VHH binders against Flagellar brake protein YcgR (ycgR). Designs and how they scored, part 71

Target 1, 263 residues: Flagellar brake protein YcgR (ycgR), of Thauera aminoaromatica (c4kar8)
Amino acid sequence: MAELSTPSPASPAPLDGGRGDELEKFTLRGARQILQLLQDLITHRGLITAHTGGGHSFMTAVLKVDEERGRVVLDPSPDPQANRRALAAPRLTCVTQLDGIRIQFPLVGLGEGQDKGRPALFAPLPAEMLRLQRREFYRLQVPLAHELSCLLKAEDLARKPVEVSARVIDIGAGGVAVVVPTGAAEFVIGGTLPACRLALPDGEPIELDLEVRNLNRQTQRNGTEQLRVGLRFAALPRAADTRIQRYIFKTERALNAKARGGL
Short names: E, the ipSAE of ESMFold2; O, the ipSAE of OpenDDE; V2, 0.75 times the mean of E and O plus 0.25 times the DockQ between their complexes.

## First folded at step 4 (VHH)

Design C60 (from na14 with Y102E; framework vhh_7n9e_1; at its last look DockQ between E and O 0.21; V2 from the best seeds 0.00; counts 0 for: placed apart)
Fold by ESMFold2, look of step 5:
Structure C60 (fold): chain B 263 residues (1-263), chain A 119 residues (1-119)
Amino acid sequence: as target 1 above (263 residues)
Amino acid sequence: DVQLVESGGGLVQAGGSLRLSCAASGFTFSSYAMYWGRQAPGKGREWVSGISSGGGSTAYASSVKGRFTISRDNAKNTLYLQMNNLKPEDTALYYCAKQDWESGEFPYWGQGTQVTVSS
């Protein structure tokens, strides 16, 4: 009988659920590529969620890469219990984003020590890093003055149909991101919203099916809580695709002209 | 502390049925969307199904649609997966996961329960 082993923390499953080996094409295994990606994380000073298993995690950052010793240096948690969990864990699953791209990598053999007199966590360089590009297309930040909207047909908490007029904050060839008030409707990653209507300025609204790809709660500068919903276009008709691409191109060109020439 | 404990796995013949449970604690269960995922030996993790906080929206991977049913009982803080017409390719470690509203993903997951389907 095979030896029983403790389960390791795992990455969230891909939404569309295809063959798991499809993630291999997004997996970096070259030492130079890994070093460059870690350096990019350092340069952007992004926060990393480090998962220790059992639903526990802590926030950290890569402070530096020690290429000579073949290790990464991590910022310890201010919570001593989080540091103890990390040191006891057989595997640390690190998750972050860089320029909108999800980055994930495992660290094994985590240890504690000092870096220039400051407490730090150390681990050997990861053998692999996942750089999951979920967006294949340019995403235009929609100018507020355009008042671009998408009518979502969803359900409320009681499973009753609701229509939500959502402001479009970015748009690309593959989808949109919208904002709605928190609680306006029930959403789940992987869910399909049929017969939504995207209003573009060049004609009648486009009727299309949307798939929920991500869900974030955020607070606007005025204190209002909103839900950011990332949506993928499902089965986009050719005419609709053409209209969306035209909008993106014309708007980007107009924005570039304003940036070069001023108002 | 967020805790997710899966149960209900086991050995079953092809064509059979199995019901998985996920007991949740350490958070307000009814405020979060919940998910099932699975990992077969030698394969990556696969999203299987999701259900919104109140159950108003559900979603399924194409490989399980029509055979699996996700549900939740918010009074019992429990997530379920009813699996019917099981196939050998459904053999995997099944785990539940909790929506993380800050990251927009679901990185909080349980340790899993093994499902093995024989021919």
Scores: ipSAE 0.504, ipTM 0.856, lowest interface PAE 1.8, mean pLDDT 82
Fold by ESMFold2-Fast, scan of step 4:
Structure C60 (fold): chain B 263 residues (1-263), chain A 119 residues (1-119)
Amino acid sequence: as target 1 above (263 residues)
Amino acid sequence: DVQLVESGGGLVQAGGSLRLSCAASGFTFSSYAMYWGRQAPGKGREWVSGISSGGGSTAYASSVKGRFTISRDNAKNTLYLQMNNLKPEDTALYYCAKQDWESGEFPYWGQGTQVTVSS
């Protein structure tokens, strides 16, 4: 498989359309299922990356679903140019995550108007939504309060070993996504990071070999840049796999309880 | 505007060597990891190799590891792929690629250079 055509589930980039046959079993086409999934995105305040083509995208969210008119209402970008690009695009590809599961759907026929006196974007309900419910695609968004970290064994510009403490932002059965300051070390897709140390609660750090699967640069509000690095686990000892799954299960259960409490 | 221009392809016999070049412009070349991909006749696109921004880390597809060497010259804004012990199955259009760093997409591909390996 070409790594360049299959970004990680945590990546905002759309999946390769050539995978259509493999992805069909994860595609929702029932109106009730689509409506329920969109409502779940509203309930969980899911941020959506909307790709307008040509490498352009903006952040949005589903504000509401209008079942009677068969349309979805989206939060416009604060950048007027992004909104103009979206309105001119023949299609938006929307990518988000819900409960660690990657969700992707198209929107066609975008229009603009107002919802309750505020600017809004409108589109017909999508005819299909992709919900990737594979073990390797499942990701838990790590609560900031957990301060989960991974000590990466990487290389600098001179090919010298460096250790980078990276914050874990999501974790699944197949890997983690971490953030590091830009320039802290060199990363390349397909590269191997041996003997990294994943710090989980309730025990010693887990020693892991990690493979770089994707890279994204993100600019923070304060102007500093971070690299988001998607990392795949090399074959895990069963004890490590068990500890990771236990952490995911316990954290998800706790978060689901808090969400039902209106947190 | 990001521009990537590949060169160095050609016809070569099995066991031979070729060196591909990719001239990059329109961005700060030294700040980005760079990649080589290929598409063989009748097959999908395949990742071949990658090199980090400063050249400190490299990666290779298992099919080319030990035979191909990726390198870069940041002063010349040029990416290279040294291909040794070429096989007929290496026949493909080769192109260099730059990831869009902010989106994580690969919208920046060169026009490609054809490599044909005869037996």
Scores: ipSAE 0.521, ipTM 0.853, lowest interface PAE 1.9, mean pLDDT 83
Fold by OpenDDE, look of step 8:
Structure C60 (fold): chain B 263 residues (1-263), chain A 119 residues (1-119)
Amino acid sequence: as target 1 above (263 residues)
Amino acid sequence: DVQLVESGGGLVQAGGSLRLSCAASGFTFSSYAMYWGRQAPGKGREWVSGISSGGGSTAYASSVKGRFTISRDNAKNTLYLQMNNLKPEDTALYYCAKQDWESGEFPYWGQGTQVTVSS
C-alpha cells in the first residue's frame, strides 16, 4: 500500500477560484522528469531551504542523485541541531528556485551517512515535485527615479478602511509588486483590493482592481521591515493595459540604451 | 516550532454543516494571515479560504464562496472554517496553513481533518 505521501503544500495558488486541478498541472510525478529536475538543481548548485516543521529550516543542496539506489543525497547543515531535527522529522519540505521558477518537493525517510567520505543526508527520491512559475509575465524592475506608486485601498488591523501609498518595485503585463510599511494594512492572499490607483509617469493614475498573490517580509538595510505585496491585475481596461505596456517598453528601451553606454 | 492542529471534521450528509477548528502555536498567530486548504482523494491540494491577520480581509475559492466562512479568534490562537450546504465534492482532508513570509512559501501545514459528505 503505497502511503500516499501528502504532497508538500505548494504555495497556494491565488484563491482565484482556479480548479484544484491547477496545482496538478504543475506537479511532476514522472520519474524521469523528477530525476532531470534534481539533476538540474545539482548543475546549477541551487540552494534549497529544507523545512523540518515547527518553524525550523536549514539550507541545503542536492549533491547527488543515485538512480540505482533511488535516493537523493543532500548537503547536511553545519548546525548539528538542524540535522537532528531533519532526521527526526517525518517529512522534509524542500523549497528552491531554478531559473525564476519555484520548486517544492517533499522528502521522507531521511537518513544520515557518508558520501565519498563526507557527511551527507540521504532520502528516497521524491514521489512528486511541484514546479510553479511565480511569474506568468515578464516583470520590469522599476527604476527608483520613476517613483511609481500604487494607492492601495485596504483595511487596517482595526478593520478601518485605509489608503496606503505603496512604492512599485516591479511591473508586468499581469501585475505589480509593491512595498508597504509593515502594519500599514492587512492583506490576505487571494484577497481583492478594489479601485486602486496605479500612478505612471505619463499621465493620470490608472484605476484598477488588484488581487493579492503573494506576501513577503523584507528587511531594509537600516533594519526597518517592509511588506512586499505581489498583486495581480484583476480587471484591467484595454486602455490601461496599453499604457502599462507602453511604459514597460519605453523603460526597457531606456535601460538597455543606458547599459550600452548610449545615455 | 510552528504547530497547527485541525479538528471538527467528520461524516455529514449533503446539505449539512460542519465547523472546523485549527489550533495554532509556536508563532505570533495574530501577526499572520491564515489559510484553509483541502485535498480530495486522487486530487491535488487546493486552497479553500484565507483570512488576514486581524480578520478584516477574507478570500474564498469560487467553489466554496457563499457556503464557507473563515474566521479567527486571535485571543485563542484559533482559526475556524464554517462550512454550510456541504456537497459530496467537498469531501477532502482539510488543512490549516501558515505562510512563511521570508520565503513566501507555505511550509506549515497541520495533519488535517477529514470531511466526508455523503449523498
Scores: ipSAE 0.824, ipTM 0.952, lowest interface PAE 0.5, mean pLDDT 88
ESMFold2 (binder alone), look of step 5: mean pLDDT 85; pTM 0.846
OpenDDE, look of step 5: ipSAE 0.812; ipTM 0.942
ESMFold2, look of step 8: ipSAE 0.485; ipTM 0.845
ESMFold2 (binder alone), look of step 8: mean pLDDT 84; pTM 0.846

Design C73 (framework vhh_7n9e_1)
Fold by ESMFold2-Fast, scan of step 4:
Formats: C-alpha cells, structure tokens, sequence
Structure C73 (fold): chain B 263 residues (1-263), chain A 118 residues (1-118)
C-alpha cells in the first residue's frame, strides 16, 4: 500500500514514504465537516483545479451543495474538450486552497446536466476530504494589490537565455507558485532556474535559485489558458529566508486584522 | 489520439549500456516537455529524467545524474534515454511520459523492461 501510494519526485506535492498515517490525521470523513468545508469553498469563491487523469486538468468551482440529493454542482469548463475528458474520467482529483491551507478531494461518478437552466457538472458528495494544516504545507495566497513578482532566468525555445516576469500567486516556506505568459520560456520539472529575482514590497529583490516542481496549464473560467509553475527554493540564503518569513507573517497579520475590522 | 511506444529495454551486464526510445504520435511532439520514469518491483514510481519541448533544459534524478542522458529528435517525434554504467539497482520497468499542458506527469503503456545483472 505504501509503495503504490508513494508519489514520485515529479509529483506536484511529493510526500515522504512515512506520511500515510499523518495524512489520515488530516482527512475529514464526517458528513457535517465535508458539507461545511464545501460550503466554505462556495462562500470564499474558491477556484478548484480538477485533475481528470491522463494528464489533464481544468479550472472549476463548487456552485452548490445539494444536500437533499447528496451531490455537488460544479461549474463546467468553457472548453468542450475539458468537459469531455472530465465526463470520461473514472475519478476527478480536486485541489484547492482556503486561507493558505491545501484542500484535496476525489469526485467519482461525474455527470452533466443543467442547474436552473445553465449547464452544470454533478457528482456525489466526496466520502473524504484532505485538509493539510502543517506549517510546511502552508501557502499564503498573495494579495493582488501587492503585485508580487519574480523575474525568472530561463531558456526560450531556441535555447537562448530569456528573462520572464512572473506574477507570484502563492508563497510559503518552501517555494512560490507563479503565473507565466504562455510561450515565454521553456520549463521542465526538476529543472533549475539560477539567479532569479523575487521582488518583495519592502526592499531590494531577493536573488535565489529555483527548482521547477510542477507545471500546470489551466483553462480558466473565462476560457483563457495560463501556465502555472510551482517553484521550490534551492540554496536559500538565511537573509532571504528571514525576509520571506517576515513578509508571510506581516501579510497574514494584516489580512487577519482586516477580516476582524469587517473591511 | 495520443500514442507513446517505449522500446530498447533488455538484459545487460553491470557496467553496460542501453538506449531507450519512445516513439510519439497523435500530438505536436515539439510543443511538450517529455519525461522518463521507472518502477522497480515492490517500489514506488521514480522520476528519472526530463527534457523541455525544444531540448533547451534537461533534469535528472540524483541517482542517474552523470550516467544517463536524455535527448529528443523533434523531426522524428522520438524521445531517447542513453543509459551508461548501468547498475543492478537500475533494474526497472521504464516509462515514457508526456508533459500535458493540462496536467503534470502522465504515464503511458506497459513501458520497456530493463534488467541489469551483476
């Protein structure tokens, strides 16, 4: 069981071989807890990446939890091919984030139809949901107002050096996720991007080496495609680690204060 | 209609060499990063190597770095893995995988078996 469930280093979230028991601790199985978490995703308009197998995913959202029928209603992709792949899949793996906490759950038995006259996807309520609350898995969703960016040192299709300005969408102790313009540079999982520059609001850009951990091309709800790149910090200097940690804690504190103020 | 067909595996003595091939069809091969993974009996699947769409970037697992070389021929829609100085611990089923723009690391088919005797 452990050998078959151990992800390869190429997995978007590599798990150590001994983590099976610890993941069970973060698994929600109570019907009330599952319903509440799904409702929280609706309330916060959480975007979900639904992995359909065969190397495919699309952006969706929970539109409604139908408790009477025991099912969730999902926003279909504007890409007809993504919807066909989803309907053909035996299982969807849904991944999202709520207040920096990773949430993951399976959906099986996907169908299509209409909800209040609009196209919709339907699936039975998941029997379990994973909610990872470990500090090492914590990711701060970067506020758009901060305009956090990372200048990536990469290579283009012709193997020439190129600099790509990427928007940072989340940040944690171990790395960042960025959005890259499609076609701007070549990426490969496991590849190293040396001497990249992470811009933080209160000082000079931080120079650091990044390792590509995941690549995801997503069809967004408006029909556009974007490249999301997950990057791990490699050889992180102490000064850089301190500044990143301060940014995360200050931003978290400010967001908590804003929420308490009702603004 | 994506197809990936691995070949080139076999039985080889420790210290020997093999070249694996992956013939791709049904998609624009030059637009996708390609990967090699492997799985030994009783072990989880291990990432081995990757190459970007144009061949500008490569990456290797620490266990094979310096011994294996990944390459591609976009004109022939073919991915290669040159395996040198093979060790008994390299014995595994080797899979070719396409980087799909909607996903990260799919594997296809039965792979090609590599057995290294000592």
Amino acid sequence: as target 1 above (263 residues)
Amino acid sequence: DVQLVESGGGLVQAGGSLRLSCAASGFTFSSYAMYWGRQAPGKGREWVSGISSGGGSTAYASSVKGRFTISRDNAKNTLYLQMNNLKPEDTALYYCAKQDWYSEFPYWGQGTQVTVSS
Scores: ipSAE 0.284, ipTM 0.733, lowest interface PAE 3.4, mean pLDDT 80

Design C74 (framework vhh_7n9e_1)
Fold by ESMFold2-Fast, scan of step 4:
Structure C74 (fold): chain B 263 residues (1-263), chain A 120 residues (1-120)
Amino acid sequence: as target 1 above (263 residues)
Amino acid sequence: DVQLVESGGGLVQAGGSLRLSCAASGFTFSSYAMYWGRQAPGKGREWVSGISSGGGSTAYASSVKGRFTISRDNAKNTLYLQMNNLKPEDTALYYCAKQDWYSYGEFPYWGQGTQVTVSS
């Protein structure tokens, strides 16, 4: 999570759930590094989600870096209202990814004008950019055919212990994302779920403690809502870590071979 | 139209106590987990505490665990943070926050904050 200077009711700035120390080593503050990363985003034409606050965001891209004037040039939204919200916002939180690496940075002091006769948004160069190059931030999308599940030990609305069998939708070295029906249990970011059981195809379920890192709602095609829960592995025994990484490696390799064989 | 209004901050001596309140409107308060965050001078935003929608589950940053207590009153649409044994390093602007369930782990709904200053 990127750290921002001044929050407001419209601010999309993420909270850091005790990860400030970990995020510091992934935070770029050197001017040359920031310029290079912005240039990489230009080269790859990476789509950026710019959060303007109040639950609003729009898609943009870095069009160029103006080193002379110390600013970045952004592609405006085709939606004029999104552009007005962005210009009114005290800060944008920009989120993108490059080759599976999460990149996040703040932009403050957004203005509008023209670049080469075309509408553009301008902002001063960010003082910092977050680049998460850790294996634990990589997520393998779990094939539906694998039917991976995790038995969660949580509390229901009456504070009674409940076991929820959740479908694993993605997995990384640092955690899993699971889907549960809305209302099946109560979750809070930063909360610990002890003695959960992760079922992998080969062998007995892995017993582990999970920490809630993320909560998101998803609307299904039939109109029902599911809760997506992002879960971090608490201190993981080496044997369990090895099994999880082996599953990820084997699945990646099989998917890559399948893609190449389709030629 | 999510609105969060914090109050209860002030100047207090080390070892003292303060109770922060957050009045929420514009959404069904009882359906959402709620959070307290803070930003100290010269530092980024730091998550402090969270409470589940019904109040059954709570979580705390290690720096405040045992000293702070988060609670909520769903009938009053109000979130609280009881802060005991305050330390100079607790000096910060304190924010009530609601996660936007569609923003993928971000907290886009922030109040204006309430200033807590702890003198040594």
Scores: ipSAE 0.405, ipTM 0.807, lowest interface PAE 2.5, mean pLDDT 80

Design C75 (from na14 with Q99E S103T E105S F106Y P107D; framework vhh_7n9e_1)
Fold by ESMFold2-Fast, scan of step 4:
Structure C75 (fold): chain B 263 residues (1-263), chain A 119 residues (1-119)
Amino acid sequence: as target 1 above (263 residues)
Amino acid sequence: DVQLVESGGGLVQAGGSLRLSCAASGFTFSSYAMYWGRQAPGKGREWVSGISSGGGSTAYASSVKGRFTISRDNAKNTLYLQMNNLKPEDTALYYCAKEDWYTGSYDYWGQGTQVTVSS
């Protein structure tokens, strides 16, 4: 469909504020975690797109972390105007990727100076950093009215096979996120769940193998704990892929029409 | 505050064995899946193994499958990694993590325990 556009996974655009509550579970706030992630970016020489506001951005990199002064040192732009915009901005939004994971963090209080005689940009260490699977950026939130479910074939605490009906909360080209009651089954990242069945609103269930990619515990408003499980399609037949994409596109179109109509 | 303290590393010859431990505190250990990761000099961080909250399910990186065994003792809030038939390429800093968000990437809480395997 010509009117549906999914941004390229290579797009450096920051995630908008409307997704903020969904992103809290992916936010790092521990000082050691932040320092380690910044060191990982240095080690891998990760390119960072720094958004300065007003549609402007520039390419940079973390050159070093100055733990004694609580600062990061960034590579300035070769474009002096980009550096001037960055210094004038109240906030930089930095976006990068490490091993397929989207990383986003704010920098506030940017200054300029020199590091070892070379021009450099300095900012206080970020208080938070977002680590988000790039695939999550392109997920359809499944309407509750669709009652979309996936029957998972997993194991219980005693390693005995168990079947769990899980509610699908989001779906994308590469997988689904589901919620399961705490204690219903055991999950481990990297584990494979064979012959699971995805039930879309129209037609028969789709049989597929799922790999566990992430786990997150959520406490519901009623005090009940649920486990959110991110699942990757391990191998997807073309017919199943087509049907899943059709569901996603039709649902997005319907949601966009509803929003435009003020419903 | 979540705290994970790794121990049990050391110098061992190829073909040898080591057992790593991770002592957990600050959270309900029995409610979370646990993972072992490692980082070798000059390489990115690598996921090694994972175990579900109750110990019923385990997973391993292809490079260690059949040689390493992950286990946990929820009564003692301790995670273990039994490493057999060690190879020089297993030389790395090993760290444990609570509930990773992405395969091959970690939240880690300790500085890890160094494993060095000589030929």
Scores: ipSAE 0.005, ipTM 0.434, lowest interface PAE 10.0, mean pLDDT 78

Design C76 (from na14 with K98R Q99D D100E Y102F E105T F106L P107D; framework vhh_7n9e_1)
Fold by ESMFold2-Fast, scan of step 4:
Structure C76 (fold): chain B 263 residues (1-263), chain A 119 residues (1-119)
Amino acid sequence: as target 1 above (263 residues)
Amino acid sequence: DVQLVESGGGLVQAGGSLRLSCAASGFTFSSYAMYWGRQAPGKGREWVSGISSGGGSTAYASSVKGRFTISRDNAKNTLYLQMNNLKPEDTALYYCARDEWFSGTLDYWGQGTQVTVSS
């Protein structure tokens, strides 16, 4: 009964769906860079979650990079069903981390055999590897108790200026997600909201220009609709960036202590 | 260079005890939650136990609850697993792992230490 959680090595969901173009600047395509990163995974004994599709995944590791044959050698799953799913899949999505850097890469053309007399999985070297620092993709889920808000400078349907106080539901180095009541203001993807004010604890509100990146209508448990708005920091002064990172770090540490501390 | 080095494994009879250690280096140990996991022959990896960065909270898999105790010494950068009343099904390679975000997304693992429990 006192058990808080027993974590699975399952990674966060693969970073793909609609973000492919935005992730291009974090994507390694040079053969030497790819080889070096794979060797770093071997050196650090990085554990890899391999997603085979259909909600299935298994735990693996890079055992060896065979540069001469242009292949990676992977540790097979002890579960024969997982290996069969992997071999049948058109693509594996491999996710791992190195010291706070998320690494994700596809493997296609998976085969099985032996390496030095031991069962192994083989795949051609990936043509690309995604490398994201934690700060670039991490989103802190904002505790309800913090009542974090952002005052949005927006327009209504008649293009009349309106101010909307929106609840911040997540925050990262690159932006925030907020929820607003449906109809409170008009948002256009790619539009800029100038001089918005982000209220963080321990200081004056931060004045920010925000770019609308996505819109999603959500139905609450009570049947009420809210609009979730994803907002990117269009330009972020170093001082503001530092304050946001300190809030994220401090809150994450406190949440970690609370979750495992049981209080 | 993050390193996790497990030790303390060996051969014991059912009902016996072992204490595993994990020596951590290359990162601020006191800032990370830590976990023990295991992999039995022919089986997938299984979580055994976890401990918060400050040591104030612990979690256990139902299969080991009441028999295993996780602890840490942040001054020595060392994680421990006290294993009591060992069963043959506890036979496995035991790994320590770091949880960067305390979200169940584990990043670094050691090479492991073998525990064999004879009947």
Scores: ipSAE 0.000, ipTM 0.186, lowest interface PAE 14.5, mean pLDDT 77

